# Ledger of designs, part 8: miniprotein binders against Mevalonate kinase

Target 1, 378 residues: Mevalonate kinase, of Arabidopsis thaliana (Mouse-ear cress) (p46086)
Amino acid sequence: MEVKARAPGKIILAGEHAVVHGSTAVAAAIDLYTYVTLRFPLPSAENNDRLTLQLKDISLEFSWSLARIKEAIPYDSSTLCRSTPASCSEETLKSIAVLVEEQNLPKEKMWLSSGISTFLWLYTRIIGFNPATVVINSELPYGSGLGSSAALCVALTAALLASSISEKTRGNGWSSLDETNLELLNKWAFEGEKIIHGKPSGIDNTVSAYGNMIKFCSGEITRLQSNMPLRMLITNTRVGRNTKALVSGVSQRAVRHPDAMKSVFNAVDSISKELAAIIQSKDETSVTEKEERIKELMEMNQGLLLSMGVSHSSIEAVILTTVKHKLVSKLTGAGGGGCVLTLLPTGTVVDKVVEELESSGFQCFTALIGGNGAQICY

## First folded at step 3 (miniprotein)

Design WD0d (from W1 with E7Q K10E A11W W14R Q17E R43L Y47E R87K Y90F L94V E97W)
Fold by ESMFold2-Fast, scan of step 3:
Structure WD0d (fold): chain B 378 residues (1-378), chain A 117 residues (1-117)
Amino acid sequence: as target 1 above (378 residues)
Amino acid sequence: SPEDQAQKLEWQARDLELSGRWDEAVKILQEAYDMFEQTGDTLMQAEVLSRIALLYYEQGNLDKAIEHMERAVEIYTELGDPRSVAKTLFQMAVIHWKEGDVDKARQYLQEAIDLES
């Protein structure tokens, strides 16, 4: 038996940084996915006692005997309940860390270790102690702010829960989960995110699970429906960022210039709300007119992000390049490096701008914004 | 002993890493580095620097990651450990590739390969 799942990454369309200061932000799913394939062996299989994890994008494989997992993490299978998401205790996480260490990781990377720990926690709590091969492949670059950890948690959870879904649908391509299953999936994915990030906001996993868009402000998350196609060029500057330092820098600027920064945050709040309203509008009379309005709002938002001090020379280089092609761009997420979004109006040919950006050492992706969330395939 | 205290700091840093509290883990590892410096344990100083560098890399602070890896390479070189030097150079190659500096990435990768053979 084989189950496949996928989950999208995400971008922040508007409102990054200002949301920390009470403004509205808008996040959207992107059609770049993390894929998970879950394979259970036939009962007659020779090696019917192992759990194997394959990371195809980095050519790594990990394998544990079920007996060893049960010894290190002595879960009582009779208390397992997949309808009740469970938090991983610090004691259990330390035991899982030992299992990860025993695999002799070629690199001591926090992401790799935490991702494998998340996998072991989710697998053992949802499936229990059954043999399987789990294959993971991601289109999302790690550390670029495109929601790769949340996509991993959502895709893993979708595959694991799909194996337990009572209503089996015919295997005719990718299928979305119903609301009850998405809610359960999102809660499990959030528990996985806790292992990776300690205190996650729930934003990234919610966007990845439900797809489309969300609006969030002061801890409140509202799901949104996109009623227009949006295509973006995503440019990864390949420049690392210190998110904590950037967030701190904005806060310090707000202390030094409180009235100016309050006006900046209020302006961002208005932009985020207007962007959400345009995209949700059921007025289908002019996609081109909506694109022009979105273009102008993105341009304004980038100016306000400059006012907050979160741009970078690499971001400015991307923006300067796209302006030569009459396109509008803004940073997404923390800034200081990371990714830049460029709106691609209907009919835009992207080849020349991509060639120029890649010649400068940047990585480019084209993505549809506000598409599907978590999906499964049998 | 100072060695026992440094080991406790490393365990505390590991707990913080597992919970995603990377900045706090770096601070604790810096305390461990200072303890190993006081005890003259140069091998452990290099190992702690490499670990701090990987945490900066995961945070996306590539400049600080490279800075700490360069310091670790210097110590491993003085200790006569070409395997650890090669491993650190390979990690630096990956970081430079991520920054888009393909020429530096290629240079460090070749240097690492040469040390392994």
Scores: ipSAE 0.000, ipTM 0.108, lowest interface PAE 21.5, mean pLDDT 83

Design WDpa (from W1 with E7L K10E A11N L18Y R43E S50D L54A Y57L R83K L94W E97L)
Fold by ESMFold2-Fast, scan of step 3:
Structure WDpa (fold): chain B 378 residues (1-378), chain A 117 residues (1-117)
Amino acid sequence: as target 1 above (378 residues)
Amino acid sequence: SPEDQALKLENQAWDLQYSGRWDEAVKILQEAYDMFEQTGDTEMQAYVLDRIAALYLEQGNLDKAIEHMERAVEIYTELGDPKSVARTLYQMAWIHLKEGDVDKARQYLQEAIDLES
């Protein structure tokens, strides 16, 4: 009767911004999840003509009659092909936006509208026009660069596709999908990301779907396997950022200082490749020695991000606090605010540093890096 | 509304930054500051000062960035918001530390710690 799915957020461990200029970047899954529960009503159940979406964390519920959905979204049996991911047209997206507006979303929560639109598109394309209740809850803060929108798209798609599999093993907990189903899932999740972000890179949904780590350079994505434990403190500055302005600023600096900036980008490429190699290595180097090398590379990468002009006073405040505890930190993602990663060596006690950061208005999470991708539970 | 006005001004400033027109972005934010001062919107005044400080940091003008952060501290203090004061002081301390002024950095850090005690 019920399908559950979860998908992890992500961080960029190294290579943000420089990757736009031909350098290598490394992204990794984090064990903070978006969860989706999908329930189909019994044939005799009351209200079995409705599609209901519950956003548990914020106590919001949306409900549509299936008749109204059919009026707003184009229906044809050829459009209900779950094996062929489909892009939402501009015309259809506008019709879906009307369905969202009819739910009287509070103006301070209008940032949810694209996620709800994504839900309606993915649901109708994968399931069709059948009644259900879909419950979503997330451990990931929205807009913080931790891949919340991708985790939503991946978790939602996993639940929808899993509900459509004829042979189901009910059981004993979370299970991963096979390669063929993950590829299909990732392509559908990418279509969902297009509704939220217009032209997504595919990085966020790929790392959320497959888990572990990915390395990407010049449009090529390579999946990697972590062979060491990695624990991070993730500090959300709660400072908003304009990714386009930050990306443009780096490009303008590269125009003004081409030789210096090419050297910066090359240095970042080397750091990203070394970080990936250390984490993937199965040699007899101790975890402690690997952690020391990773600390130094993260510190160097943060210096190069400062050279690109993408840090922020909020990021620097976090770094200053963690330095007092002999910890190394770097921004993740676009910078200009957002989240900061702090490597936690084996045996590190975080209580005091977390207390100091939270007392300054920042939000803290501890996370294991390079874990599982999308998972389902029947 | 003040929030709609702030969003409009923020969007204009980000568009100007995206276009590399930093001086124009600072100018419209300074105009926004004056508007919020005249209407008594103290919270928006602090927000705009943080935005201007961020632009000056991006330009490498640390003196102007700190000047605007100091003004934001005054407003946060007036609002009775010690957490925002402490956060801004940590930012100022980090800037001074990167410039090699350890004594000034230590001074700001101690002030921030005292506020949170």
Scores: ipSAE 0.000, ipTM 0.131, lowest interface PAE 20.2, mean pLDDT 83

Design WDpb (from W1, 15 letters changed)
Fold by ESMFold2-Fast, scan of step 3:
Structure WDpb (fold): chain B 378 residues (1-378), chain A 117 residues (1-117)
Amino acid sequence: as target 1 above (378 residues)
Amino acid sequence: SPEDQAYKLQAQAYDLELSGRWDEAVKILQEAYDMFEQTGDTEMQAWVLERIASLYFLQGNLDKAIEHMERAVEIYTELGDPQSVARTLRQMAFIHIREGDVDKARQYLQEAIDLES
């Protein structure tokens, strides 16, 4: 038996940082995916005693005997329930860490340890102690702020839950889960995100699970329906960032300059609300006119992010390059590096701008935003 | 084993890619390709070609990027893997956008959508 799942990454269109201070933010799924293939061995198969994880995009493979996993991970039959998402205890996480350490990760790949721990937790709680090969392949650059960890958690959970669904119809192509299964999936993915990030916001996994767009304000997440196609150039600066330091820096600036920063946060709130209204609008406004309005709002939001102190020289270099081509850009996520979004109006040819950006050492890709969430294929 | 060595080489290539050392990454990936050929792992041969093509795309060498992507599409098609064909076709679409061939890019994107439906 084989099950395939995929889940999209995400970008923040507007409202990053200011959302911590009570402003509205808008996030959207992107058509760059993390894929998970779950394969159970045939009854006559030679290797029926192992769990194997393959990370294809980084060419790493891990394998454990089921006996070793059972020894390391506590089993309590009274608490195991697939329909009830469970948090990983600190004691269990320590035992899982030993399983990961036994795989002898290269020093340069130690950043993968939390993702592998998440895999072992989700697999053993949803499937149990059965042999399988799990293959993960991601189109999303890791650590760039495009929701790669959430996409991993969502895609993995989708494959694991789909393998347990009794009414499996052999269809062609990708299919979405129903609302009840998406809610369960999203809750399990959130538990996986807790292992990776400690205290996740829930934004990334919700966008990845449900797709389309969300609006987020003061802990409340509202799903949005996009009524226009929207295409972005995403430029990865390849510059790492410290999200905690950036968030702290904004908060410190707000203490030093409370009136100015309150005005900045209020301006961002207005931009996010207008952007959401434009995208959801079914009025007679042309796509081209809506694109021009969104372009201006993105430009304004980037100026306000500069006022918050979260840009970076690498981000500014991308923006300067795109301005030469009459395009507008803004950082997405934490800033300080990471990714930059550039709106691509209908009919835009990107060859020259991409050439210039890549000659500067940046990585470029295009994405349609507001598409599908988690999907499965049998 | 040759298989284990091939996976180790791919990991090394990824580190070189992250460091912007793309020529060295391509060389190491070519060595991995040869090892997967020796072990008969055709799926991994296609994946390595896809990664080599991505590195050429990052370098602005669009001709070599297209050549390697076309080879990967051929192998994934022979393997009966529509998911991997669709993913590779999307990457080819982005390469053709860079060449200025928007019509060909549109064709590849539509083909990828049709394969996934």
Scores: ipSAE 0.000, ipTM 0.135, lowest interface PAE 20.1, mean pLDDT 83

Design WDpc (from W1, 15 letters changed)
Fold by ESMFold2-Fast, scan of step 3:
Structure WDpc (fold): chain B 378 residues (1-378), chain A 117 residues (1-117)
Amino acid sequence: as target 1 above (378 residues)
Amino acid sequence: SPEDQALKLEQQAWDLEYSGRWDEAVKILQEAYDMFEQTGDTLMQAEVLLKIARLYYEQGNLDKAIEHMERAVEIYTELGDPKSVARTLKEMAYIHLKEGDVDKARQYLQEAIDLES
């Protein structure tokens, strides 16, 4: 049997940084996916004693004997416990690290080691010790702030859980999981994120699992129904960022200028709430009118992010380029580099603006936001 | 060999830089610097210092960028490489100009021009 799964990345539409100070933020799924294909061998197939992981786009393949995996990853019960998400202990994680080291990862690819460790943990806890080939392919750039690690965890978990359901209905396309399975999936994906990031927020995996949009404020996550997918140009500046330094800088500015910064944070809160309301709305307002309102709110939010000190010369270069094409842009996530969002109104041709941005060394994607979460295909 | 190990560290740093992990990239480049010091590859020590300086510049830490460039200038001067000295001085001039220190920018630029003559 073969199971396919995909999970979307995410962007922060509004509210980044201000959310640390009590404002509302809005995150949305993007239709750039991590794909996982899970294949079990036929019982009569030769060489059915191995677990194989293929990272297709970078032409890397890893393979372990099931006997070696059983030795390294202890399983104290023969009963399958996939209904109860499990945290990986420090002891088990160290044993998994040895399994990864035995595969002779190139030193320049050591950033993959946590992802491979997550794969081994999730596979053995959800499937157990059965032979398979797992193929992973991602449209999301690593380390760009588009939720690539969460999309990996969600897509992998979706494939593993889907393969475990007893009654399978073969469809002619991608289908969503029910609410019970999405909740279970999201909890398992969070355990995978803990291996990669230590203390993840849960925002990225929740958006990737459920799709659409979420708003979050003061530790509360609210899922939103998107009734207006937006088209965005996402520009990766390819400039690294120090998220902790940026967050600290905003906090220090708030100490030096408390009244001004409180007003900035309150303005961001209003923008985030209005953006969520526009996108969730089912009223008779035309798509074009909603796009104009969103455009203006994004422009205002970028000005407030400048006031917080989290823009960067690379971000400003993207914004200056898109302004020449009469488009509006804002940074997404931590700023200081990273990705920039540009709203593309209905009917916008992007060829010339993409050409200019790419000639400056930036990487461009077009994406619809607010679409589907995790999906499976048989 | 130690030289092969240093080159592998530079490759790791490049991948970390590409991934936006600037602090880790600097740490790995510092390890490469130490290995080139042990092998006596003084030219590669200066090249690694310039890579560290450029990472600090990209982070907006102009003081650390200039500090590491000044160390590279000292090494290139000891090696008798006026072209590398002039190149590094021009980069330092640009950084000072961007900070609004026109007098320091002019000083470094004049030093670079004098070396090229």
Scores: ipSAE 0.000, ipTM 0.113, lowest interface PAE 23.3, mean pLDDT 83

Design WU0a (from W1, 15 letters changed)
Fold by ESMFold2-Fast, scan of step 3:
Structure WU0a (fold): chain B 378 residues (1-378), chain A 117 residues (1-117)
Amino acid sequence: as target 1 above (378 residues)
Amino acid sequence: SPEDQALKLKYQARDLERSGRWDEAVKILQEAYDMFEQTGDTEMQALVLSAIAYLYREQGNLDKAIEHMERAVEIYTELGDPLSVAWTLFQMAQIHEEEGDVDKARQYLQEAIDLES
């Protein structure tokens, strides 16, 4: 038996940082995917006592004997239930960390350790102690703020849960999960995110699981249907960022300048609500006209992010380059580095702007916004 | 870097494919293949071949997809990259399974498994 799954990354269109202060934010799935292939050994296979993880995009392979995994990961089979997502205890996470260390992970690749730990937790809780080969291949740059950890958790969980469904009809091509299975998947993916991030918001995994767009405000997540195509150039500055320090900086600025910052947060709230309304609108307004309105709102939002103090010289370099080509850009996520979004109106040729950005050492991707969530293929 | 350039071209090709500009998508990737052949970046040649195979698979041209995957397997084999060989063989097995050729699918799956032992 073999199962394939994929899950999209995400970007924040508007509302980052201000959402911490009660404003609305809008996030959308992007059609850059993490793929997971789960393969069980043939009945006649000689090597049927191992769990193997292959990270194809970085050419790394890890393998554990099932006996070693059973020693390290405590579980009571009487309490193991796929329909009940389970949190990994700190004690269990430490034991899993030892399993990862035993694989002699290269020092420069230590950032993978939490992802491998998440894999071991989710695999053993959903499948148990059965041999398999799991192949992961990601289109998403790691640590760039494009939801790579959530896409990993969602895609992995989708493959694991799909392999456990005995009454599933086999089909050709990619298919979406039903609402009940998506809810279960999202809850399991959230448990995986806890291993990677400690205190995840649930936003990234929800967007990756359900696709399309969401708006969120004061802990409430609302799913949105995208009714127009949106194409973005995503520029990775390759500058690392300290999200905690950036969030703290905005909060400190709000304390020092409460009236000004309240006005900034209220302006962001209005922009986020208007962006969501434009994108989900079914009226007769042309795509080109909607793109012009979105372009202006993105430009305004970037100005407000500058007012919050979360831009960076690398982000400004990207923005200046895209402005020369009459394009509008804004940072996405925490800022201080990371990724920049540039709206590409219908008919835009990107070759020259991409060439200039890459000459500056940046990495470029094009993506469609608001597409499919988690999907499986048998 | 060569890897960054290959990824950029892969995503540009996917964007063109989604716009219905299939011939341009394949052309960009074929030009990338020729460029990496001239520079001797054999690993990037294999990555580009895999991207071309993906486009053909999306079009439903499974014969062309397999043809390009077979070329990628040859390059990965020469590079001594059994993981990339195994992954490509696995993709080929999936195409044959989708076509209903269970025997060919099982042959490719077994070859991929053998590379992992």
Scores: ipSAE 0.000, ipTM 0.171, lowest interface PAE 18.3, mean pLDDT 83

Design WU0b (from W1, 17 letters changed)
Fold by ESMFold2-Fast, scan of step 3:
Structure WU0b (fold): chain B 378 residues (1-378), chain A 117 residues (1-117)
Amino acid sequence: as target 1 above (378 residues)
Amino acid sequence: SPEDQAIKLRWQAYDLKKSGRWDEAVKILQEAYDMFEQTGDTYMQAFVLKLIARLYYEQGNLDKAIEHMERAVEIYTELGDPYSVARTLWEMAEIHLEEGDVDKARQYLQEAIDLES
């Protein structure tokens, strides 16, 4: 038996940083995916005693005997329930870390340790101690703010849960999960995110699981329906960022300049709400008219982000390049580096702008935003 | 620039449409198409075809809307521009979705996704 799953990354369309100060933010799924293939061996196959993880995009393979896994992760099967997502205890996480260390990861790739630990936790709690080969490949660059860890957790959980659903029906192509299964999936993916990030917000995994768009403000997440196609050029500056330092810097600026910064945050709140309304609108007569309004709001939001002090010379270089081509860009996520979004109106040819950006050492992707969440294929 | 020209044509057609002058909007875009054919600006020809398609869609003429979008796809494909092909397929999917043809919409969306991956 084989099951495949995929889950999208995400971008923040508007409201980053200001959302920490009570403003609304909008995040959207992007059609760059993490894929998971789960294969169970045939009953007649020899050596059906191993769990194998293959990371195809980086040509790494890990393998454990089921006996060794069971020894390292002792738990009472009578208390296990797929419908009740479970947090990994610190004791169990330390035992899992030993299993990962035994695989002799190259030191330059130790950043994979948390992802492998998440895999072992989710696999053993959802499937148990059964042999399988799990193949993962991702279109998302790690650490760039495009939700790669959340996409991993969502795609992995989708494959694991799909293989365990007794009422499953084999279909053609990629299928979306129902609301009940998506809610369960999202909660399990969140537990995986805790292993990777300690205290995740839940935003990334929710966007990846449900797809489309979400609006979030003051701890409340609202799911949105996109009623227009929206295309972006995503430029990865490949400049690392310190999210905590950037968030702290904005807070310090708000202390020094409270009235000005309150006005900035209120302006961002209005922009986020208007962007959401435009994208959800069913009565607009033209996609091109909506694109022009979105373009202007993105430009305004970038100016406000510059006022917060979270831009960077690499981000400004991307913006200057896209302006030469009459395009509008804004940073996405924490800023200080990371990724930049450029709206691509209907009919835009990207060859020249991509060539210029790549000549500067940046990495470019084209993406449709607001599309599908987690999907499975049997 | 060709892009500045496209923006002008877009807003001129929009203004005529908003004033209820649909035939004039189609006429100005058809004249623009002929101009770009003479100058060899194949990218702008495809863009103008999409604008004409949108006008037909707004008038409720789905057959002519899809016909013009299919012609735009052919031109973008010949130009080696998978992004513009994918974008046009997405718009065709949106038209079919609004008309209740979910299966046809899914077909175009899958083709668009495949072109981007």
Scores: ipSAE 0.000, ipTM 0.103, lowest interface PAE 21.6, mean pLDDT 83

Design WU0c (from W1, 16 letters changed)
Fold by ESMFold2-Fast, scan of step 3:
Formats: C-alpha cells, sequence, structure tokens
Structure WU0c (fold): chain B 378 residues (1-378), chain A 117 residues (1-117)
C-alpha cells in the first residue's frame, strides 16, 4: 500500500504588518509543494519492524526500530486517539530529540532536527507503532518565508490521516480531503508547527491545508474562494530579515505618528478587502481588467509598506528591475529582505525579467496563486 | 563560451537549491566561482559567494556563511561598489543576529547605513 500527499506553500498577498494593528490581511496558497509518500511493507516483507524517513532532495535516510521508538516515547491508550490532536510535552520533545541525535546528523544539517522531531511526533500519534517508509521532497526553499514548515506539517499529516481512510479506489490523480478530514488535518499540522516554531499563528498551516486564500484580522481566519487565475513571479532576495525588529519598528512609528499611521493601516485594510473581493468575484469582468485592478492595488500597498518603513534596498532593486519590464511588485511577509511578488498579467513572457533578476543574484519562481490545498493520491 | 558555461552551472545550482539539495548546489556554485574567476567576471564571483553563504545559512552553518560574505565584501570593496558592500553587510548583520551576537549585528547594520548615506 502506498499513499501520496502534497501541500502548498503560501504568500501574503496584502496586509502584512498592518494586520498587527487591526487591519485585514490576505494570504494565498502557491502551487509549489511539499510531497510526502507513505509506504507500508508487504505482510511477508523482511525488516517489517522499522520506521524509515527518506529526505529525497538531500539524499538523507533515517531509520528507527519500532521497539526503540516505543521505549523513548511510550504512550498508553492516548496513542490510539488520532481524532484528538495532541500537543507534544517538553519531556516527550526531549525524548524525541534523543532519537534524532542517535541518527548522527552532520553539524551543517542540524537545521533538520525540528522537522524530524515533528515527523516522529505526528507519525507516532496518528499511526502508532506500525512499520513504514516515508519519503519527503519539497519544491519550497528553506527559510524563504514561503511557508515550508507548514507545508511539511500539512503534507505529513495528510499522508498519515489518508492511510486511515478505509475504502477508496486506487487514485486517478490528486484528490482533496473532505471538510471534516481537513479540519482534523489542520489541527494536527498546527501541533507539528508548535514543535518547529513554538508559538505559530495558525495562518500558514490553514492556508496550506485548505488552499485557495484566507482573510485574517484580529486573530480571526476566514477562508476564501479564488474565482480567477492569478500568476506571480516570486523573487527571493536572499537577504535575511529580522521580523521582530521590523514589527517593533512599525509599532514605534505608530507611537510617534499615531494619526498618520492609523490612516496608513486603514488604507491597507481597504486594499486587502478590495483585493479579496476582486479575486472572489464571479461577475463578467474580464481577467485582464481584474489583473489591472490588482496591479494598481499591489502598487498602492507597496507604497504604504514604504510608509511603514519595512522595505529594503534589495526589495527596491527587484522592483526597479520589474518596472523596466512594465510589471508591478510588492514585498511579501515581513519585508526587510525576503521575497517579492510580481504580478504576471495574462500573456506575460518571463524569460527576460527572470534572467535579469537572476543575474543580480536573486532566486526566481513562477507560481499560480489561490490553488489547491492539501491533496492525496493512492 | 566559458562565460556561458559558468552561467549554466549557476542555473543548475539554482535548480538544486530549489530542490533542497544544498550540498550539491554549493559544489556547483564553487565550480561557477572558479569559472567566473578565469573569465575575469569579478562581480559574478561576489554574487556566487553570497549565494554559497545563503546556502550555508539554510543549513545552519552560520560560520561558513559569514566567511563567504566576508570574501564578497572584500571583492565589492576592491570594485568600488559601496551599494553592494552595504547590501552584503546587511546580510551579515542578520546572520550575526541569528547567532545571538546582537552587538556584532548592530555594528554591521550601522556600517551598511553609513555606506548608503
Amino acid sequence: as target 1 above (378 residues)
Amino acid sequence: SPEDQAYKLKFQARDLEQSGRWDEAVKILQEAYDMFEQTGDTDMQAIVLRNIALLYRYQGNLDKAIEHMERAVEIYTELGDPISVAYTLLQMAYIHEEEGDVDKARQYLQEAIDLES
């Protein structure tokens, strides 16, 4: 038996930073995926007492005996309760860390340890102590702000939960999960994110699980349906960002200039709401006309982000380059570096702008926005 | 041409980077570096060093990331490119912050601000 799952990364389309101050933000899934393949051994197979994790993209393999896993993280009846997502305790995390350390990760790959810990937690709580081989590969660059940790948690959880679905004909391609299974999946993925990030917001895993886009404001997440194709060029500046310092800087500016900054935040709120409405609309407005409206809103949002002080010279270099090609760009996420989104209107040829950006040392991806969430294939 | 070959290696390295195959990407980028050195494309040498540093940062090897960034700063300084120096110093400030060295991070950030002004 073999189950495959995939989950998308995400971008913030509008409303970053202002959302901390009560404005609306919009996040959308991107068609760059993390993939998980779960394989159970044949009933008569040798070595049917092991759990194996293969990280295909980096040619690493980890293997544990089920007896060793049970010794390190023993759970009585709670291991059987896959319908009730569970938080990993500090004691259990320490035990899992020992299992990871026993695999002798090279120092240069220690960044993998939290992801492997998340894998062991999710596997043992959802499947229990059954042998399997789990293969992971990802199209998402690590540390880029495109939601790679959430995509990992969602894809892992999707594969694990899908293995428990009793009657399904072998697949004819990728299939979405029903609402009940997506809700359960999202809650488990959130528990995985807690191992990686401590205090996740729930935004990234929700976008990755449900797909399309979400609108969020004051801790409330609303799922949205995209009714138009939307294509972006995503440019990674390769400049690291201090999210905490950037958020603090905006707050300090709001203290110094409260009336001006309140107007900035209100303008962003309006932009986010209008962007969501355009993308959701089923009216007769042409895709080209909608693209022009979105282009203008993205340009306005970037100007307001400049007013908040969160752009960066690397971001401005990307924007200057895309403007030469008559394209509009804005930062996504924290700013101060990171990724830049460029709207690609219908019929845009990207070869020249990509070559120019890459010649400047930037990394480029093309992505469709607002597509599918977590999917499975048998 | 040798220049075309160097750019092909850089493109191959980006595919490996996108796939999370960072050790292989570093190896290919080092080959690209050597070719840009042979062709005298000093600006591309500095860009490749920054790309290698980013890959080491992805891997959590912050010491090697800093070493490669320092080499890029040296090249940009010799080229008389203060904007690229400032940009690279900002990346170094971030890496030092990730290491917990806030004083070093502030030092690089100030140097970058001074160069931009």
Scores: ipSAE 0.000, ipTM 0.144, lowest interface PAE 16.8, mean pLDDT 83

